# VH-VL binders against o27280, part 377

Target 1, 266 residues: o27280
Amino acid sequence: MDSMNVPEVLEIKRIVEESESVKTFIFSWDFRREVRPGQFVMVWDFRDEKPMSVSLIDPVRSEIGISIRRVGEFTDRVHGLSEGDLLGIRGPYGRGFELMGRDILLVGGGIGMAPLAALADEATARGMRVDALVAARTADELLFLDRLEAAGVNISTCTDDGSCGFKGFAHERLLTLEENHDMAAVCGPEPMMFQVMRILDERDVPAQLSLERYMKCAVGICGQCCLDDTGFRVCAEGPVFWSQELSRVREFGRYRRDPAGRRVPW

## First folded at step 17 (VH-VL)

Design B106 (framework fv_bamlanivimab)
Fold by ESMFold2-Fast, scan of step 17:
Structure B106 (fold): chain C 266 residues (1-266), chain A 119 residues (1-119), chain B 107 residues (1-107)
Amino acid sequence: as target 1 above (266 residues)
Amino acid sequence: QVQLVQSGAEVKKPGSSVKVSCKASGGTFRSYGISWVRQAPGQGLEWMGRIIPRFGRANYAQKFQGRVTITADKSTSTAYMELSSLRSEDTAVYYCARDDVYEGHFDPWGQGTAVTVSS
Amino acid sequence: DIQMTQSPSSLSASVGDRVTITCRASQSISSYLSWYQQKPGKAPKLLIYAASSLQSGVPSRFSGSGSGTDFTLTITSLQPEDFATYYCQQSDDTPRTFGQGTKVEIK
């Protein structure tokens, strides 16, 4: 209604089943509260609240979409909901993507394609040339291919098992692709993003990377939200970071932190 | 780019069933739906149902509920529409079409399969 | 079910004419409306989706407008290849439903 910190109870207008494990929930949205690709909302099922990336932004229809992968108790409950059911939505939050240049590359892994699909819509609407590298473990886990094709995106795919497109990992496929991009946006598993970032750095392509684990830092919930420092006091507010910031972070792509703040290898 | 190719024309007797195939090529079979739309001679377009092959879920128009079955074989990228208890009123061209899961528009379309139900 | 009503059911026009076809939904469908062109013996061809988005490869003389319940397809300068039957289709709800069609005939 009037504040991004006040949860609004919204009716699920439509549910799109993207795969066996991913659904997009579509809500009517008042765009007096602006939403940008790369931002997230807090989704509240009246028991628990979790951050979810916005995957569809449609001010013409006054709708947003939130894509959710089934990975635990909260997401299992949300996946059990039907059109007409209610969810609390708070936000948007976080640092979104910045578009620059004329030719951009999107590199997405699994559910990481969700925020990149919203970005692709904005980039194509602005007349940019968009190349997307869509990666997953298997063909059935590749997401948003039809939506990207409809937007006029040039799509390359890869799967770990070779069931669609190039057989191998995103960074291996990237090495075979054209090098001429003004920027890149990357979202997916952290080890994938780390390898992709290194290739883009060697090509002098500035990249923005979205890190789901830092979404709570953007809303002030995270107790230890600072990345390994290149300055005296840094608080990472996420979820989108430039590659220059992440290339100097010792833990990016190498280890994560458990609830106690201890470093755990991927 | 996706292309849809349908099976050939059929002539059937009243009370029998017909099964029409729709083979997809040139794109991913798993990220879209397949809708079936029929058109009787000189009449408009009538939606029968759809399947989303990725998870085997089908939806049907109530008029056809109980006598239409839509299935998909992911290994061959082929969707099927079977219509049972055929009547003369079922004489039509049957189309499959790729169903955009977000916008719900149909593109591309198969070439159509003529089904004639005659005594 | 959402009912789609097209008008007119047929019209006669000459090359170069501006042609307007309307489509009304029995309830609000926001902008979830598509327009198709069909020529005798052929499958329908998508022209417009999302009420106003021109499909790739479709000539710019075709345009769509409207939202909610009232929608319009306009052909600004009719060409010989445009004599065909046109259908609107809603995708806001299942079942998907079509208008009854508008036949554009040569005068």
Scores: ipSAE 0.000, ipTM 0.471, lowest interface PAE 14.4, mean pLDDT 84

Design B107 (framework fv_bamlanivimab)
Fold by ESMFold2-Fast, scan of step 17:
Structure B107 (fold): chain C 266 residues (1-266), chain A 119 residues (1-119), chain B 107 residues (1-107)
Amino acid sequence: as target 1 above (266 residues)
Amino acid sequence: QVQLVQSGAEVKKPGSSVKVSCKASGGTFRSYGISWVRQAPGQGLEWMGRIIPRFGRANYAQKFQGRVTITADKSTSTAYMELSSLRSEDTAVYYCARDDIYEGHFDPWGQGTAVTVSS
Amino acid sequence: DIQMTQSPSSLSASVGDRVTITCRASQSISSYLSWYQQKPGKAPKLLIYAASSLQSGVPSRFSGSGSGTDFTLTITSLQPEDFATYYCQQSDDTPRTFGQGTKVEIK
């Protein structure tokens, strides 16, 4: 009964170059299969399959978009495709973001802005006030600024090198922003998310965070996906988690594990 | 800045229940956990359990599981610890403490509630 | 459960002395260790967290060190108000567990 587990071969309708290393692939989508911001799909190039966050959800045009950063062999092959080429898509999978209140803060780093761009569209459509803190290493790596501006989002930027906006890291910029939001959503490098989460928690702002490394658990590829670092076992469908759930994961923001299970600092 | 104020001393009979309150003032505990720690006369500190009010979930030490219930009322910024089927060895001072959800240290602490289980 | 063992269980010292208290975990707890001071009839007070971070308002004569399984609390020049019982506590796993305590008494 779950036809979402079978890859559907879809034609690439349009490709948007977001930056030198990021492209958004747009497909016609049958919205009888609901898609929510924060969910992902499995992208199959007929050799390998990888999870990718949905970055555009457009029921009016009957389209979804999937943003992919070039980081390895699979993504290099996908980046080499053109309009009219085919990809297999399964999904959507995972829990989406939950919207509450009247105003939301989005904090995104690099490709982490992809799921947050889709969330911004939904939040603005609901009449929420949206503030976005967009972080990257350099100005040319800031993503989706045009889409956010068109949607009426209030944008703050920061870059490590100071080439656009605040010079510094996302959490440093966050300390200088007004402290009044009903909720926040955060996606980006894990050390950034950890620092941001601590600040939001101190300000009593409920936050949802999206962790790409837990996407495989949501589709059943990894039967051992647990957030049990402090003895609290949470085998939850990701990739979106509330900040209080992540407080139990000793690894979050401190270290990761390599394929052999060894601890590697961030 | 934040202070935790606990309810007053209780004298209870064996087999009864006691419910101790812990009210936050001068700030909020919504973004933090609340742990309950007891200390029998002349003894060390014993952790009973915790709650993270935003999550609404509590964790308990196995020794107390089935007898202890930790709850929180966000509207009054008050956490509660209820211990049932009281025994004489439950005579202790019961503390609540704000629990840092990232590092797990306790600060501030409530002033303590003396519970005496006696006939 | 992670067992925390303090050494010594008690010690006698004079004002101005350097006092060292050791805490050992039954398994590695990285740096998830805190130190507390408790005076008679009072609630414990946080001194050190994350093994070596001094809590705001705590005098600089207090310091913590260690990682993994072996941790130390040092008081470099004992003051009259420092005569108390000291506890270590791990926050690496649940249940949270405390050492048995070290009483620092007047010599």
Scores: ipSAE 0.000, ipTM 0.414, lowest interface PAE 15.9, mean pLDDT 84

Design B108 (framework fv_bamlanivimab)
Fold by ESMFold2-Fast, scan of step 17:
Structure B108 (fold): chain C 266 residues (1-266), chain A 119 residues (1-119), chain B 107 residues (1-107)
Amino acid sequence: as target 1 above (266 residues)
Amino acid sequence: QVQLVQSGAEVKKPGSSVKVSCKASGGTFRSYGISWVRQAPGQGLEWMGRIIPRFGRANYAQKFQGRVTITADKSTSTAYMELSSLRSEDTAVYYCARDDLYEGHFDPWGQGTAVTVSS
Amino acid sequence: DIQMTQSPSSLSASVGDRVTITCRASQSISSYLSWYQQKPGKAPKLLIYAASSLQSGVPSRFSGSGSGTDFTLTITSLQPEDFATYYCQQSDDTPRTFGQGTKVEIK
């Protein structure tokens, strides 16, 4: 039996309240199934199944964490669960981040900090210097700051409203940061990632970006993961891509597709 | 900040060729494409083609295919546009411009090179 | 090739006027549209890219809007230095194509 393609029913060991709208669900995990930062799992509440990035990877305690933002019916139901309740977990799926060099930059927007928090843990455990630019609309929506600080990460923040750190957007804050990095990892809203990618490319910093939309295609649900110009299947070849791969994809950061396949601006 | 400096004005006979240079100073030439755009007297802007040094490939507008060659020397940060089989209709100011690889807008522009084709 | 059509081809305006220039693409170009200003004897200057993003150093009286096939450049309060020819340009496909230009002249 392929355990990756059959949901394993796991007990919620602990729930961490990250913000008003985000919770991290922690499960015991058998690390004979390797999990890497940047990979995702399918979370099943016995009614619906949704892809969620792995935000905590702890092989010493045999635990994984999955951070979920409350945005609809499925996530509202999952947020109503308690420690001891059950969820189905299938995976992991997708291509994870690759670490290179000595100094790494993480740029995360909102829930996009979830896979980057797992990456930060791995990078710091390897002895790398980690700088994180954490962006959100307001101070209350900045995620994982305490966890990043505990890991020894150098943190810069920005909020749209100026309630914490730099007042403005992630790419505007990045323009004021001149520190050299060997690579970057970026995850957040596509317009943010596009602007950040442009700046990093101009600075000759190789970047990896996580495209979390269409992940359900990894299990064969639909062809929506096919990217415009390249025919890239985000779920099969992603969700993590190098900036060089995305520079040839016209839809990245510019538009999405509606159910009819028509281009809709972000 | 990147600046683009073009070679000087040229007067050519019909049937000859012209080669215009565009040198980038400051900034990173390799991170951008270089597009060539011409403008005949009293007319609008017409895109001729571009080169993207990072990808090692040039693209041309069909109207100029077979007559235009765009090249780049990365060691000197200089792009070239050579137009052959010149006609009187090729009399124009020729511009190079830095081509944004993500959005495709042009900034900065070279100062322009006047090419006059007369007999 | 994607054809870009500007309207009007020319207009006469006075200092302080609100000026609107439109640009239509022959097919959808999403937001891959830029606006340029050109003065006689000079190279074009980028004003707006991605349909609505103001280029650094360009006065805030310039704004762009639109998506798909229909785009607009607006100058809120025309200044003496704004009398020039304006061009739209699509970058959704190759070849890159320009509108025919709109000349903004003193009334």
Scores: ipSAE 0.000, ipTM 0.399, lowest interface PAE 17.8, mean pLDDT 84

Design B109 (framework fv_bamlanivimab)
Fold by ESMFold2-Fast, scan of step 17:
Structure B109 (fold): chain C 266 residues (1-266), chain A 119 residues (1-119), chain B 107 residues (1-107)
Amino acid sequence: as target 1 above (266 residues)
Amino acid sequence: QVQLVQSGAEVKKPGSSVKVSCKASGGTFRSYGISWVRQAPGQGLEWMGRIIPRFGRANYAQKFQGRVTITADKSTSTAYMELSSLRSEDTAVYYCARDDMYEGHFDPWGQGTAVTVSS
Amino acid sequence: DIQMTQSPSSLSASVGDRVTITCRASQSISSYLSWYQQKPGKAPKLLIYAASSLQSGVPSRFSGSGSGTDFTLTITSLQPEDFATYYCQQSDDTPRTFGQGTKVEIK
């Protein structure tokens, strides 16, 4: 084991509570280690290590943010931490989003809005027109609306229960939105991303989709991270893929793999 | 385009309580925090506390802990600040303000509620 | 608690003057600093946030600078409507704290 594989221990500088189940942890960062929207880091609580997307990239303040949803023992422990506590951070890893054209559509579901919030900041800094469709089950689970508003993003919302914006699913809302975009970026539950991808393909809008699939392994070592038809490993080749690559993956949007590598329907 | 509208002026006796309301319109009430700031006649701005309505969690300046209670009713998009055991020194204009989740600046502000404590 | 100290507490100026107001934090607050303008009988109005970001609708003659513990608000060419009290505010920690205010009066 060499020191290049050891996580750097960083102090939690600030915690922003995004929702009842989501917090953003902010760390000082040396930007000689480049970070791009769509990349992830391995977060180590000195017991377990899990991949987390970078949701804030701020070179002016020398800060990064990592948004974490409470879903299990690891994330429950991390959510119990306070400002001043320590976490190990390794990375960044993976392929980030590529920006092109003048107009971009962001489609985010739940915690999937986290990497897209970082992308929105970069797109607006480049002078692009940014439209965001922010989807969640309920209004309380819509994430980053204030941050997107501050960045000058044109926001549409939808909730499954109709508590905010359009009542329905992201792909249903997308059908009611204007079709003039040079590209799109999508992140959220795979069934949502699959439906959104199909609509964007029909509209001839090139899309990048971020897959934050379950990982049983460390970055680049475990076959459980592979996509079925292409052999792409989410932690090594992704997590961001163009829609034309994902159109060849039979498992995308249909099933996932559990910790044992077994197929589980969405 | 969030707008905050506060309840009207109050005249209270020492030892009583006052409850000021702050109704939000426009934008999602759940997407931001609400801070309460007071200003005594001829004095500066003094932060009392904040609430993040979607969580129902409030933080208070230590000076006001035990006397101030900040609450929010998500169904009516209204935040409340209740101050008990009123003293003449509590005579002030009380403001609510939208509190940005990332930067922590206050915009917009309510119009203010004058509270006068006199015997 | 983070203490915010402004200087001067008051100043007299003429229309067209360059006005500089400083704000000092008792500990580093990075760039988590906002500036407000308050006119008599009115609620404060946000001018600057994140130390140097101009709020939409605020005239370009207002600018903010600084990081860490020392911050400055500058009004390049003072206008009649700029005679007011100005406050700095830190948002790095809770409790949120304000400077004592700087009153800009007509000379």
Scores: ipSAE 0.018, ipTM 0.596, lowest interface PAE 8.6, mean pLDDT 85

Design B11 (framework fv_bamlanivimab)
Fold by ESMFold2-Fast, scan of step 17:
Structure B11 (fold): chain C 266 residues (1-266), chain A 119 residues (1-119), chain B 107 residues (1-107)
Amino acid sequence: as target 1 above (266 residues)
Amino acid sequence: QVQLVQSGAEVKKPGSSVKVSCKASGGTFRSYGISWVRQAPGQGLEWMGRIIPRYGRANYAQKFQGRVTITADKSTSTAYMELSSLRSEDTAVYYCARDDQYEGHFDPWGQGTAVTVSS
Amino acid sequence: DIQMTQSPSSLSASVGDRVTITCRASQSISSYLSWYQQKPGKAPKLLIYAASSLQSGVPSRFSGSGSGTDFTLTITSLQPEDFATYYCQQSDDTPRTFGQGTKVEIK
């Protein structure tokens, strides 16, 4: 609806410091605008607007949370805000995750745990068994572990440096975990998601993957090029895609675009 | 499992300052706050302020603004509460407590530090 | 500031009794309410958070209910170790505020 495309100026009710580089901003939300895990909103600081995944969805309390990693000028300014300050929020946008079955696997890397934390809340509220594999470079970058634990999620961790849990990458840890899930949801760095997707495909576990770079496509703003090097056009509304859809995209997990539109390896 | 251990009892003169420590054992990658709550003899619980020790953000109850300073040393997993310009009515047991950032409940609590302000 | 008011301020009860303590917020706090037990000379102990969530290790005879402005703590079969002072606490806004306490005494 048109009302979704007009920014609503909301007061920051609470700020949660998730890590040195990640904060969750919590707002009162009118749930006549339904929000589902995997969707994003446009966050406006009255100068610039950026897409951000919704990381907390609480209709009982009438609240949403938006987790933001500090990576540039816009996010630096937003991180400088305090409780009581105002931000413009419009949306939600994009295709959310679909839950199916009884037993689900979540695989998240870094800030990719944000939309998966919201999904974990919904899945556990529905009585599903949730296993989460939480991956990061170091222990300090593992996100939402307290929230997942409080929700009753069975947590496995891995860090590249071995500072917490399994020493290694998410896909290496996944190979040591049990196989019997009805579905998986994956969000994190694209190379990690590609490796995880391959393992899940071999296990016949249907997976949904959330791709940050496709968030603008969901609101009708396409990137410079939607064609991969085989001529296949990916113009589906994101950010969530089934693994079967992504298996045919040659660029997924292999290449990104620089500011000039050139294909560069991850 | 985190435990909070506070510094020992203090007896102070009016006009002086007191600095109470709160050490979290079992250092963790998890993000949480440390709140400071005091209780005067025979009275209820009064929140003073909090800090997120891993990331350094502190905020205070307005009643104590200008007199209280809450700090943290990430390397030792220790939070501090310093209260200046002490008055007799500051006589109380001072508690630190782990503060869940999402829910705001306090668990665990330190054992308490008795601060007596007397002439 | 959000004012928290408990009732009663004190009550007398016998082992095996059902005890109820109420807490009222001066404005809606949704379900951002916790209950604590405190014994003389000891730090408070968390019993209930998020209005109705039982803290791990707390006996099931303790339960919480309510939302918005009105909340209740119930002890379904009072035990000797339950004679203590109970506090409610809101975490919807800063500053965090506590009720004045309810003392549960031996009848």
Scores: ipSAE 0.674, ipTM 0.847, lowest interface PAE 2.0, mean pLDDT 87

Design B110 (framework fv_bamlanivimab)
Fold by ESMFold2-Fast, scan of step 17:
Structure B110 (fold): chain C 266 residues (1-266), chain A 119 residues (1-119), chain B 107 residues (1-107)
Amino acid sequence: as target 1 above (266 residues)
Amino acid sequence: QVQLVQSGAEVKKPGSSVKVSCKASGGTFRSYGISWVRQAPGQGLEWMGRIIPRFGRANYAQKFQGRVTITADKSTSTAYMELSSLRSEDTAVYYCARDDEYEGHFDPWGQGTAVTVSS
Amino acid sequence: DIQMTQSPSSLSASVGDRVTITCRASQSISSYLSWYQQKPGKAPKLLIYAASSLQSGVPSRFSGSGSGTDFTLTITSLQPEDFATYYCQQSDDTPRTFGQGTKVEIK
């Protein structure tokens, strides 16, 4: 690693309020550093540093956007900032999404729509047909619907409470959708992604899934990669993995690790 | 309901090879793994290896690595286990079993194939 | 390789008895432990997976418990059809490994 991995102090150019709990922070970006959908940056508020997915990639305006949900102390502080304030940004890091074929299904839950919104822009720019299943607990938590519509994406929604679209979970809605796709990209809560992956696997649709918890592996913080004895690479550079890489990870969708390293159900 | 049916009993000479088949019916062959487990007369169960047909990848127990090859043909819904350089100690019943990809338990099992190695 | 050790290697019991079989892993396998029943000349049959989950169609007199390194299979009221050999199996890592087996015989 070299000095180019040092955080740059960048001015917040614009702030877009996506919902009551989500804001997109927009920065001028030098595109001599490539950024691709599915990659993340480390955001530094001069106290703590956290990984955040890139949700907007705009080479025409020379801008990137980072969408942040308010969930704790760090994100509360960042949400308190205004246009003109400064944040440290380093990256991008991680494996981005790969696009293949002529049609793609996006399945996003909550803030998981953030990296998928950037992917939708790239897929539509390539002339792909894009179908998006956007899931959230309530209508107010559905993200990027206007942006997806403006990009020409075919949108289906579902909410747990039935306040918009199908009443139920993403995987339940997916079972009512019979269209074939050349590939899929999935991002959201791990239990949702697990259920969606199983359905796509049965339909022979290759899927890429973005796992926030593996962003640390992509920057080398977790140490060494593990190879499954079956030849699957379990701890590959994340956060984006093919479904075949995740089918062997017994923890995916069922367990997480507590601070002592013990498995805890979702 | 998935059912596994194996090929018939075989008698082989030391130094030869044997190839046992395991045909799946019912369910989607591609949606699960297949493990091979053997049992010598009066002995316990010994795992040899597995394949996940849709990914085309196999893994073997160290003891058998270099002598065992596990393959699958999705067009015929059939998995194969080939064991080379046979010795008398390879006399056993060989089972295939559906391997749950997440929990790793085996259900259902094939009926077993008796392989006898004698001079 | 993870070594699985069962105790006892054999036991004699009567119909109606409570039978307990233990299985010990050489390292923690969390709850990735299954139990099988095998009768002479037949393939093994899954009884329990994930240490304590009863397989569909298996009688409720069978139960499993434990986590980490120590596991137990219990048959609360032994029936004539339960005389068989029982095996534990770990699936936390490859290679998958089995215990040596416990033979439950008529006294």
Scores: ipSAE 0.000, ipTM 0.397, lowest interface PAE 17.7, mean pLDDT 83

Design B111 (framework fv_bamlanivimab)
Fold by ESMFold2-Fast, scan of step 17:
Structure B111 (fold): chain C 266 residues (1-266), chain A 119 residues (1-119), chain B 107 residues (1-107)
Amino acid sequence: as target 1 above (266 residues)
Amino acid sequence: QVQLVQSGAEVKKPGSSVKVSCKASGGTFRSYGISWVRQAPGQGLEWMGRIIPRFGRANYAQKFQGRVTITADKSTSTAYMELSSLRSEDTAVYYCARDDNYEGHFDPWGQGTAVTVSS
Amino acid sequence: DIQMTQSPSSLSASVGDRVTITCRASQSISSYLSWYQQKPGKAPKLLIYAASSLQSGVPSRFSGSGSGTDFTLTITSLQPEDFATYYCQQSDDTPRTFGQGTKVEIK
């Protein structure tokens, strides 16, 4: 772990445009520093540093990919970069997803499909049957469908506006899908993850959920990465949590924290 | 299931322009890139350029820069390749193909559009 | 531009023969290489992608290998329907570039 806390300046090898607002940045990576699906890295543009989930893990090519959605000043600057430009990367950090059984359900919303795309690659390589429910506001915001299809994943889609697949939310679509999975992995907006978790709990499907909003604890803001009733610290115990752990957290899916640390409804 | 269907053969005069269409079925347009590849009679395959219909930005091979324009219309699920200032050397079969965003391989291919430039 | 060079440019072989076609990149392309089969008057057909991954529906007698700059397509037991021209293609950089092609003739 000692080498993971020193930023390495890496050249952007390739950029894949996933949508009008999402790009995947691909870097050569030395896999003596192991990376697992569900882990994140700190991305440094020489001004600011932000946590980003790893979306591609390819030890055969010695490459990792990081998918970034354009949401603010830092991500706007990173989206302006070209192949050959440099970024600082340190990590990986956090607890990755665990795979068990023969069948896995992936439920992803928007950019939450990024860590799940990496997990899908690993699950299919292990011979698991993979079903993915991919959710977004519109068809143009559905991510990684081509990559999932190429991996042999069984794909269901839903969009809020009905432009692709089921018209409605992820949890509404999930109610119409097969109940039999050995495990599930979920990543997306917290309200979506909360609803999905409750359905999976009722079906007795063990689920892992990724709480990406709390990754900032890696830069020393410990109070913002601590969950309420349990005292969990995301950088040490997450960002991936089992559903049984999250069912005890009153804030999950109900409240978020503002910059002052106050509880605010979603 | 996923298919690319191209417009029919064209005979053009030197100095004119040709616009070839490529209509995607089965959701190809929203997820993949579309590349254009040509093949002159008895010659090999030559990549011309690529567009991601979702984004609308195209990249071109330098040889065709300034003469080729690749566009996409999401409402009709159709990509277009327009080649201007035609010369006899532009006589070829023009293919569109779905371009994988990660691997960059081409599958499926359109059936091809024969363009003959003659006076 | 990355130049792709195939060898041989043409070959003649009998049914049942093992056929090997090589493709060389002017710089390292890792494993971003695909192989296509083209029959007269038809569009190319993807056989292999990522240097060694067999496309769904392609017979198992086709295989690909290599990384970096040197790649090989192998047909382990040539069939009459394998009469075709074969192309390699790199996708590591833009522009995408193809080899000049290898024509396989069955007698």
Scores: ipSAE 0.370, ipTM 0.726, lowest interface PAE 4.0, mean pLDDT 86

